# VHH binders against q9xw16: the designs that were tried, part 195

Target 1, 132 residues: q9xw16
Amino acid sequence: MSGWNAYIDTMTAAAPSIKRCAIVGAADGSVWARTEADNVFKASEEELKTFVALFNDVTQVPAKGADIEGVHYVVPRTEESLIFGKKENTGFFAVKTKSAVLIAVYEGPNEVAAQVRKAVESMQTYLNNAGY
Short names: E, the ipSAE of ESMFold2; O, the ipSAE of OpenDDE; V2, 0.75 times the mean of E and O plus 0.25 times the DockQ between their complexes.

## First folded at step 17 (VHH)

Design we11 (framework vhh_gocatamig_d2; at its last look DockQ between E and O 0.91; V2 from the best seeds 0.77)
Fold by OpenDDE, look of step 18:
Structure we11 (fold): chain B 132 residues (1-132), chain A 120 residues (1-120)
Amino acid sequence: as target 1 above (132 residues)
Amino acid sequence: EVQLVESGGGLVQPGGSLTLSCAASGFTFDDYAMAWYRQAPGKKRELVAGIGSGDDTVYMDSVKGRFTISRDNAKNSVYLQMNSLRAEDTAVYYCAAPKEPPEAYGFDYWGQGTLVTVSS
């Protein structure tokens, strides 16, 4: 879905600390759009299928963590449509819309996390209002 | 109010061991992951180790095999066993817990910190 690339660009522009980003189907983890080239989002669809399923019961995620692109993250806390994780100076934010999951992997000090979250949640709100 | 109180820091020789403790209160401890951060002089605060509510663990590469994070839910406590300490491990170590959204960005609550100095 080439039209979804614009939303990837919007998120990465809004938060420069985002290294890789993807928009995937909430039902099956199918990739709709992702960062490419030097910042290619490397998660397989099989891995993404497992990841998006975490949203079926987010309360269990802090107990087990989450895997993205073969990297294991500890998950401090969750809410119904939000999962975030940390590892060293990296982390991710994942938000769920009506039909999609937005994933942003970022690198930097703790202070950058607020901007990354704002970027993905802004897109979440936009897509939800658009019916996606 | 969330409170995190670290203890166990001190001066130790290279190759030595130290155990840090953190007593947590003011939130449902059992439901959330906890972490240890450290900050050396002139450097940014960095995640050393994290432990999920179900004992899932994450470590920074430089401490793998040397440090062990654990928790005791009955005591609302998290620990960091540090073995084979090196000079570069010198830092103030912070116990960390997550905030509730919308202010949750990671491990956002901090204790006062405990100083670990590794020196001969």
Scores: ipSAE 0.853, ipTM 0.932, lowest interface PAE 0.5, mean pLDDT 94
Fold by ESMFold2-Fast, scan of step 17:
Structure we11 (fold): chain B 132 residues (1-132), chain A 120 residues (1-120)
Amino acid sequence: as target 1 above (132 residues)
Amino acid sequence: EVQLVESGGGLVQPGGSLTLSCAASGFTFDDYAMAWYRQAPGKKRELVAGIGSGDDTVYMDSVKGRFTISRDNAKNSVYLQMNSLRAEDTAVYYCAAPKEPPEAYGFDYWGQGTLVTVSS
């Protein structure tokens, strides 16, 4: 839905170090909204379906890592509704709400990662409170 | 308290090999990924290699095929085998582990580092 693009804009405004992000369905990985044009989020629907299924048991994820946009990330640890990964100077944060998964890919050091995590978790809280 | 202690650094000639070791304590080592970072003088720290709580691995593109990360859960240790070393591999190498929530952003605990110098 076009309204979902406003949430993408809100997240990227809150953390300008987010390079690409998306909001996808938690059940099937279907894309609800994503960054476009020069910042297009390039994950395939098959990759996203595989990725959202990781939230069925996050405790298994640090053993095998995660793939986003064809890039394999090591996953340092997980939390009940949060997966994050690292590779070189890039990383991602992904959080699950009641019906969605938010994914943000960023570039930068841990100080940048902290800002990105805060933006993603703020949106997670907002969407959960809105019934999503 | 989390402690990470690196060893194995030294001076080596181009084309040589070194094995770095990291002894970890103060957390449930088996449950988390571990990593090696490096920082050359005047440069930013870079993730060189990471290993999952299983045997999943990632490598910086410039070290693929030359470096191998491994872990030994019985010894709470992670290793970096470095082969075919180049002058550009000269850096302080750091062992790293994730912090606990909510301050978990990647690999947030770091050791003191071990210096690797590749020179004649």
Scores: ipSAE 0.788, ipTM 0.903, lowest interface PAE 0.8, mean pLDDT 90
Fold by ESMFold2, look of step 18:
Structure we11 (fold): chain B 132 residues (1-132), chain A 120 residues (1-120)
Amino acid sequence: as target 1 above (132 residues)
Amino acid sequence: EVQLVESGGGLVQPGGSLTLSCAASGFTFDDYAMAWYRQAPGKKRELVAGIGSGDDTVYMDSVKGRFTISRDNAKNSVYLQMNSLRAEDTAVYYCAAPKEPPEAYGFDYWGQGTLVTVSS
């Protein structure tokens, strides 16, 4: 496991509804760590480059939605360092740090979505404070 | 302050059609995505369709090709055209919008709902 894999484990433990997650570079979408084995995070390099670029202007994202792992999500609204999306009983939260984007894909209703948001924002704060 | 008012529900035979409408007020409608949810007796609410602030749409798999979501920003309204209705589409249908932070998790405001009953 890379040193970044521990952060994957921390997020999935904090919010068990997270099915897959990843930490990717904010500039280029390169994968620093991801869930593996039974729950492999399978976004392509090209898709991740496109995805992280959405943070260059989050105000445009609700108009066009977002793609992760070949799944298209409607984006209800954004915040300056947060994009989240919905499709059926699934969704994602993505937050930007100084150097990275944290992506968590989950299943469940809005009540479990709150746990997922809290988990990724707690890690966002930790990584920002550590200089990442 | 946010108000979502659904209308257009009713009784319909299998294979029939209905158009649902939602009038929205109390927020800047043009900036946000909107959605239709439904809840059948004994079931959880489920996201039926979503529409972005632009042209973007998302549908649950079981309604794709049968239902069409649309919006009219001049009227602050969102619509759901439901075709080829089936018994399993029987539910209360809710219009939905996102909340402001920090309670924004998806589509977090719901209206009172409008009942759609599909029966043979």
Scores: ipSAE 0.602, ipTM 0.842, lowest interface PAE 1.6, mean pLDDT 90
ESMFold2 (binder alone), look of step 18: mean pLDDT 80; pTM 0.800

Design we12 (framework vhh_gocatamig_d2; at its last look DockQ between E and O 0.89; V2 from the best seeds 0.78)
Fold by ESMFold2-Fast, scan of step 17:
Structure we12 (fold): chain B 132 residues (1-132), chain A 120 residues (1-120)
Amino acid sequence: as target 1 above (132 residues)
Amino acid sequence: EVQLVESGGGLVQPGGSLTLSCAASGFTFDDYAMAWYRQAPGKKRELVAGIGSGDDTIYMDSVKGRFTISRDNAKNSVYLQMNSLRAEDTAVYYCAAPKEPPEGYGFDYWGQGTLVTVSS
């Protein structure tokens, strides 16, 4: 909650369709920052630990899907440092940096998903360049 | 390059059944999840069912227990078995697939659709 909230604010300003997001530790899923109040990101510590471990082998994820905030998503495909999922009109993008995983949950069609992906990947680049 | 061809739509009575088929080509089908979307008259397109590259599945709440998604990797095909059809299931149904890296935002390739009409 020290300083990391500024990155949450940057992502949500860049893509207003983001409903909830978080920055968590890549090693353990510990929460560094998340959206609060009416937009609180509700994932448990155990769920986040399981989720960040998916980045150890992203090729297995489309076969099994992913859980975020107790919601199960189908994962259409993955990239080395990117997992994204879909369910109904909701989706997520998660990207891994050196030390963190950024997770953004959004609502809307593919054109708003494109904005969300760009916002998350822009922050991924920034944090990697900053040594995180 | 990517082609998705739907079939199996038609007119059916309430309570009836239909099986939709989608033939896919032009990408590494086995590695990707596939989905069925629908668009009813006057409504936005919605995700009805999805199937992972394994047997992981998701369903929209209103079709859960009535619809079953399946895939046949040997045939590069995905299916939607629709049982206990209701008037509100009337829609054009679309098969959908993700784009190959590095682009993509979900299910980005769509077929032309197949019309399902549930009416007496």
Scores: ipSAE 0.778, ipTM 0.898, lowest interface PAE 0.8, mean pLDDT 90
Fold by ESMFold2, look of step 18:
Structure we12 (fold): chain B 132 residues (1-132), chain A 120 residues (1-120)
Amino acid sequence: as target 1 above (132 residues)
Amino acid sequence: EVQLVESGGGLVQPGGSLTLSCAASGFTFDDYAMAWYRQAPGKKRELVAGIGSGDDTIYMDSVKGRFTISRDNAKNSVYLQMNSLRAEDTAVYYCAAPKEPPEGYGFDYWGQGTLVTVSS
């Protein structure tokens, strides 16, 4: 949606290593906004429904890993509202807000990962304070 | 106080096998995923295999079917069984672990590495 696309732009500008990004509903995984065109975030709504449900019990996620965009990631550990995963030279960070889950897929080393985490957590804080 | 100590590297012929071991200490080993990375001369470090705190595993494409990651939580150890070794598997192999919350971005702790050389 047009209003939510600005938040996608903010995150990708803050961390240029983000290759694909989405904002989805926390209850059902419905897509509110995502990167498009040559950087299409490719997860189906059924995949996203399964993904957001991981936040119902984050302590179980490191045992099984996580799937997004048809890609399986090892999840080194989690935090209350944060899941992150690794596969080869890529990874993702996902954070939960009151109403949404923010997902960012990136490429690069740990220095890049730190920038991505900062970008999604800053947006998480902003949206929570705005009631989302 | 986190320590990761790799062993088991050496010289092996193409088609041969090696088992790498990693002894971990200084953290609650059972709670975390663990990984093996490698770095060949002139190349970036790459994730070879990862193992979740349960039975989940991942592998880079070029090693699937040849390498097996495993863990023994009673011994705080992670292993990499490497079969059908090829010259391109020559690298320093590193054991890796995540940092404790709230810091960390992936696999942030690394051992000193163990050298694997595949040559005739």
Scores: ipSAE 0.595, ipTM 0.846, lowest interface PAE 1.6, mean pLDDT 90
Fold by OpenDDE, look of step 18:
Structure we12 (fold): chain B 132 residues (1-132), chain A 120 residues (1-120)
Amino acid sequence: as target 1 above (132 residues)
Amino acid sequence: EVQLVESGGGLVQPGGSLTLSCAASGFTFDDYAMAWYRQAPGKKRELVAGIGSGDDTIYMDSVKGRFTISRDNAKNSVYLQMNSLRAEDTAVYYCAAPKEPPEGYGFDYWGQGTLVTVSS
């Protein structure tokens, strides 16, 4: 879905600390769009299928953490449509829309995470309003 | 109000051991992952170890096999057992917790820190 690439560009432009980003189907983890080239989002669809299923019961995620691109993250807390994790100087934000999950993997000092969250939640709001 | 109070820091020789403790209050401790950070002089604060609300744990590579993070939910406490300490482990160590919804983007609350000095 080439049309979804524009949303990847929007998020990465809004938060320069985002290293890799993807938009995937909330139902099955199918990749709709992702960062490419030097910043290719490397998670397999099998892994993504498992990841998006975390949103079915987010209450258990802090107990077990989450895996993205073969990397394990500790998950400080969750919300119904928000999962975020930390590992060393990296982390991720994942937000769920009506039909999609937006995933952004970032790198930097702790303070950069605020901008990343804002970027993905802004896109979340936009897509929800658009019916996606 | 969220409070995190660290203890257990001190001066130790290389190869020695310390156990840090953190007493947490002011939030639903059992629901959240906790973490230990450290900050050495002139360096950025870095995530040393994290523990999920269950048994899930992560460690920075330089402390793997030497440090162990654990928690006691009955005591609202998190611990960091540090063995085989090295000079480069010298830092102020911080207990960290996330903010409750809707705010937060990681581990947002920090204690006052406890100094660990590893020196011969």
Scores: ipSAE 0.898, ipTM 0.946, lowest interface PAE 0.5, mean pLDDT 95
ESMFold2 (binder alone), look of step 18: mean pLDDT 79; pTM 0.797

Design we13 (framework vhh_gocatamig_d2; at its last look DockQ between E and O 0.94; V2 from the best seeds 0.00; counts 0 for: pae E 3.6 > 2)
Fold by ESMFold2, look of step 18:
Structure we13 (fold): chain B 132 residues (1-132), chain A 120 residues (1-120)
Amino acid sequence: as target 1 above (132 residues)
Amino acid sequence: EVQLVESGGGLVQPGGSLTLSCAASGFTFDDYAMAWYRQAPGKKRELVAGIGSGDDTVYMKSVKGRFTISRDNAKNSVYLQMNSLRAEDTAVYYCAAPKEPPEGYGFDYWGQGTLVTVSS
């Protein structure tokens, strides 16, 4: 979906520390759009199906962590529609909309994480308001 | 509100061992992941190890196999067992916890730190 690529570009422009990101279907983890070329978001369909299912009960997630692109992250805490994880000098933020999950993987010191979270939550709000 | 108190640091010889402890208060300890970070002289602060509320763990590459993070929810405590210590492990070690929602974006609360020096 070429139209969905604009949302990828919007998130990466808002938070340059995002190295890879994707928009996937909330029900099945199907990829609607992702970063490509030099920074391909590379997660299997099975991994993404497992990942989006975490939003069915976010309270379980801090106990078991989360995997994205074959990397395991500790999940410090969750919110109703937000999961974030940490591993070394990297992390991710994932937010659920009505129909989708937005995933952003970033690198950098703690202070850049705030920009990443703001970028994905802004897009979450936009997509929810648009009915997605 | 949140208090994190580290202990157990000190001077040790290469190959030695130390156990760091962190006593936590001011939040629902059982619901959250905890972490140890370190900051070596002249280096950036880095995540050494993290432990989920259900004992899931992550480690930085250079300590994997030598360090073990653990927690005791009955004592609201997290531990870092450090074995086979190297000069490169010299740092101030910090216990860290997440802020309660809606604020924060990772491990945002920090203790005062405890110094580990590996030399001689």
Scores: ipSAE 0.305, ipTM 0.715, lowest interface PAE 3.6, mean pLDDT 87
Fold by ESMFold2-Fast, scan of step 17:
Structure we13 (fold): chain B 132 residues (1-132), chain A 120 residues (1-120)
Amino acid sequence: as target 1 above (132 residues)
Amino acid sequence: EVQLVESGGGLVQPGGSLTLSCAASGFTFDDYAMAWYRQAPGKKRELVAGIGSGDDTVYMKSVKGRFTISRDNAKNSVYLQMNSLRAEDTAVYYCAAPKEPPEGYGFDYWGQGTLVTVSS
């Protein structure tokens, strides 16, 4: 169906511990592709619009946390184009490209998180080089 | 280097209270979120509570309403007030902090821990 689903498949193949993920527009949070069926990424349009706006000033995010799929995460710290969060045994990594934000939700310890971060950063590099 | 030193653990009766303290050094404390983890024998280490650099907090479901995380930036300290303690809260409690960029995957530094035993 969507050509963007190939990028979702690439990320989940690289890090099988990703439970759900999505590629959304950086300007408005519109969903370009997401995991589906039993692993459907369930974020509202309003939530995603709010989430992508966090990249306008990532330095404010650790003070407020972030919401994804109706779940509030504490954000330990941020980097220029990277927001990551933790809650219980779950976490997320979100990276911004020129025109997209990649969001991956996972479950597991920091060893699992390392694999997920690597997968989203590899895709971030690829999409930036492709002009996205 | 980052150092996290916990204190305040002990033996307490069910329904009792304890306050855990963590003194942090070696990083820009005010800019980072801080957390408390716990690990019971035979179980995985789990995130109990987190506090952002502002007033943001997060709690695991089983402690919400009973535990309160707080911080004092002037003292580089984070606290966990534990009320209505249950036998299931018995664990070693760890103060945790994130690694500085470019490394890190969450709360990556943990202290040595302080033991909390809830028993009659």
Scores: ipSAE 0.802, ipTM 0.910, lowest interface PAE 0.7, mean pLDDT 90
Fold by OpenDDE, look of step 18:
Structure we13 (fold): chain B 132 residues (1-132), chain A 120 residues (1-120)
Amino acid sequence: as target 1 above (132 residues)
Amino acid sequence: EVQLVESGGGLVQPGGSLTLSCAASGFTFDDYAMAWYRQAPGKKRELVAGIGSGDDTVYMKSVKGRFTISRDNAKNSVYLQMNSLRAEDTAVYYCAAPKEPPEGYGFDYWGQGTLVTVSS
């Protein structure tokens, strides 16, 4: 799934505060693409399987939080196709497309969150329009 | 309109304890996570502790084991018990709540803040 790496590059370029990023199958959490090398996205497919299942009922996620790469995040609220979490000066945005979940883990002050959200939602829109 | 009102701040000696309270209104409190932030002079506002609607919690590393966040849904309130306070805990502490869709990137509503000063 090397073709999906281009979308990872697009998101990370659009939001420099993104430290790690992944595109995974919405059905099973299979990894389609992820950041590598010094910024390797570390979540296992088993963990991702659990994570993507959160989108089956996003209303329950604020009650339990979400785990990514072995780190627990508090989830302030959710939207139908959006889950975001916070821990210290880090956070994540996860958006669901027709067939994928985009996950971006970021680091920085609160002000960087807007740019990260914009990056992943832009990609969400693009992929949805492309049928993914 | 969302309103958050903090209380409980004050002057305390190192090693002392304080309990901060936040009364929330203007949104469905039970459905959302709540948080405490703090901002020291010349520093960025930072997440101190968060609590989910189901009482799951997160803490910044420097306060873990000393601070405890809790909530009372019947009172629409969130609390921060601060023990073993240190000089570096001196800051204005803010209660925080999420915004409704489509706005919001985290805990985006803030109270007026309450000052905590730890000094001998």
Scores: ipSAE 0.438, ipTM 0.782, lowest interface PAE 1.1, mean pLDDT 93
ESMFold2 (binder alone), look of step 18: mean pLDDT 80; pTM 0.799

Design we14 (framework vhh_gocatamig_d2)
Fold by ESMFold2-Fast, scan of step 17:
Structure we14 (fold): chain B 132 residues (1-132), chain A 120 residues (1-120)
Amino acid sequence: as target 1 above (132 residues)
Amino acid sequence: EVQLVESGGGLVQPGGSLTLSCAASGFTFDDYAMAWYRQAPGKKRELVAGIGSGDDTVYKDSVKGRFTISRDNAKNSVYLQMNSLRAEDTAVYYCAAPKEPPEGYGFDYWGQGTLVTVSS
């Protein structure tokens, strides 16, 4: 348990369509907080370390895709601090702050994806303003 | 403006093959991933295959090994080679592309679709 779990709760309250999410360290992918129990975020330590390293050069990511929770996603495109991916009816948004990477996995169409992106970007802004 | 034009759909018997083509215009094709979605009557649209800007690919589990997505950047085209077709593959197939930053949520531009019917 950590104080960071309150931010997980805030994101999932803002976008109930988020199935699983986590806040991890930007430098090493260490988990600060994640959803648990029926919504457990399943990514391994090695996978998260590899994933956060993608933010070192997001322009290369659409060529290779990204892996989260053992699932390989195609990455349609990226923005400087945002990576998003798609596979079947699932997708993710990941945003980088000064010290953290926020990852949210969802299921559903573009209308659902829009809600999830907004929630993740709102938290990104909040954490950056708080110095994280 | 982005335009996506599909072709190659038709009626085919179970076990048969079809190749779908998509001609893209109005954006920097080489920089974007491209995808094929499908929608059967009464069902939701689903991603069946995606290809990254550098040839990375993803497939829906039920089509993996049967479908192959490819791209030709010189022709601004993306293709879906469908082998060993099954009745459950019957759907309208859509070519899809992402919106340019700062908008977009995945693959947001869709073509008109091309109908694939797998029936005896």
Scores: ipSAE 0.730, ipTM 0.880, lowest interface PAE 1.0, mean pLDDT 90

Design we15 (framework vhh_gocatamig_d2; at its last look DockQ between E and O 0.01; V2 from the best seeds 0.00; counts 0 for: pae E 2.1 > 2, placed apart)
Fold by OpenDDE, look of step 18:
Structure we15 (fold): chain B 132 residues (1-132), chain A 120 residues (1-120)
Amino acid sequence: as target 1 above (132 residues)
Amino acid sequence: EVQLVESGGGLVQPGGSLTLSCAASGFTFDDYAMAWYRQAPGKKRELVAAIGSGDDTVYMDSVKGRFTISRDNAKNSVYLQMNSLRAEDTAVYYCAAPKEPPEGYGFDYWGQGTLVTVSS
């Protein structure tokens, strides 16, 4: 037996610059797992509901940005199943699987973004292959 | 059209066991993860357990070690074995199937639900 928290741990271990992370339902933004304690992911489910809906048309997201945990990010890049946001020395990668959205908020220089993306996309691939 | 029909709910005493069943149709069952959700009175619907197409399983923390999700692809069915039931497990349990683009995303197909009541 395993929990969604195991996947959170896998992503955070793969990219130390990830400060907060969550796995949420792609349909409704419900939180399935999230970092806790000192690194608690703070986005409300109402906010997450709005966030996951961005994937309905990712082409519009760069024009309006995205909000996570009450923070507004500019969105330099979107793909069919990916939203990348930036704010100063922070950012996030959000990727969609068949059933979930993975969100990783990171802190650091631009150079750390590649590792964060790799961690999130690796998990995306794993979950998709698993049917999630 | 996707159809999900749950069964197996009922009244059980604390410490008891129930097995929920869900019969699915209307999609390629073998290719998708399936899930069980539950909604207690006055609470939001929450993911209880999910099983991938490759039988990878995940559980919410409060049911780990007590609940087991499984699937039978030959019967297009998913099951939830619930042991050591507690009062806080009382809820309507829903079988969930995925919805994919362009129609949608995530677990967005639901059955009618089956009521599980744990009470002495």
Scores: ipSAE 0.263, ipTM 0.679, lowest interface PAE 1.2, mean pLDDT 92
Fold by ESMFold2, look of step 18:
Structure we15 (fold): chain B 132 residues (1-132), chain A 120 residues (1-120)
Amino acid sequence: as target 1 above (132 residues)
Amino acid sequence: EVQLVESGGGLVQPGGSLTLSCAASGFTFDDYAMAWYRQAPGKKRELVAAIGSGDDTVYMDSVKGRFTISRDNAKNSVYLQMNSLRAEDTAVYYCAAPKEPPEGYGFDYWGQGTLVTVSS
């Protein structure tokens, strides 16, 4: 909602297949900004706290999957600061910065997934370089 | 050199059953999720089921309760048990795996597929 909303707009403009996204605190999952209007990003405080904690050991995530907005996703694999999941024709990408986790939920085939990953990783790099 | 080899497709009557198998090689099978996709003529590929590196699973709504995905890490194999088959399940079924880091965006490797025909 605050000045962080500009970063939400940047990511959704870079990858229009993103239906909802959020920037949340890496330590506690507190929401710093999210999509609003038609596509409000909805996740509980408990869910987000559990979700960001997955980055404490990403190697365990493919065994158990991940939940966002009450939707369960299979996680094909992870990287040190990247978790992504799949369910039907939807998915998510989440990346961790120094202080935050960027979460983008999208719809579409695998070709749009690459666009979404590029958008969140570009923002990840930008925020890390800015000290966040 | 990732290889995914599907088998078990064939012709079956509505209400029948088939078991699809996928033998995988060329990557660390135990660490990755695996998936089955299908493609009917004139349609886009769609995710049918996926299984995490453990036993976590996801199914498309139309197959839930009828299909069961499983894996056998000792054999580097993934299975799809298909019960109560319907005409709309007719498709080529593909086994799929993710690329190893740092590349990939989902289930990016695909086998050649195995044809399932459910005759009406």
Scores: ipSAE 0.492, ipTM 0.804, lowest interface PAE 2.1, mean pLDDT 89
Fold by ESMFold2-Fast, scan of step 17:
Structure we15 (fold): chain B 132 residues (1-132), chain A 120 residues (1-120)
Amino acid sequence: as target 1 above (132 residues)
Amino acid sequence: EVQLVESGGGLVQPGGSLTLSCAASGFTFDDYAMAWYRQAPGKKRELVAAIGSGDDTVYMDSVKGRFTISRDNAKNSVYLQMNSLRAEDTAVYYCAAPKEPPEGYGFDYWGQGTLVTVSS
């Protein structure tokens, strides 16, 4: 699906610490939009299909971690509709809406992570209210 | 109230070994990942190693093969076995745990720290 790039631009403007992000289908991991060029989001569709399926039971995720862009992250814990991970100086936040999963990869300490989580959750609320 | 109590730091010669221990309380330990961070003088805190609730592990590249993280759920404890220590491993080491929902951004609760000094 095209035309979703405006939401990517909104998130990256709200949290400039986001290095790469994507909006994917919650049912199948199909890419609706992603960052491009110097910060291209490089997850395969097979990896994304596996990733979005984690939202079927988030309580099992901290036991095994999660893979994004071929990088394995430890998942400290989860919440309903939220998975986040850490590895070295990088991390991610992923949130599920009715129809989509938003994934944002960032670099930096917990202060940076807080900004990224806020941006992703704001977009989650917006898309849920828009029926997505 | 989450409490993390570290022990096992000390002065050790290059090439030596230390085992750090962390006793955790005040949360559902078995459901959460646990981590070790370190902060060297003049540097930012960095994630050294982490272990998931089911033994999934991640390591900083510079310690991989030398350090091993483990956990004992019966004792609510996490450990860092450090082998082949180098001068650049000198730091205060912190045990870390995630905050409970709805707050948190990673490993947000940290213990008091235990000093590891590697020198001759």
Scores: ipSAE 0.767, ipTM 0.892, lowest interface PAE 0.8, mean pLDDT 90
ESMFold2 (binder alone), look of step 18: mean pLDDT 80; pTM 0.796

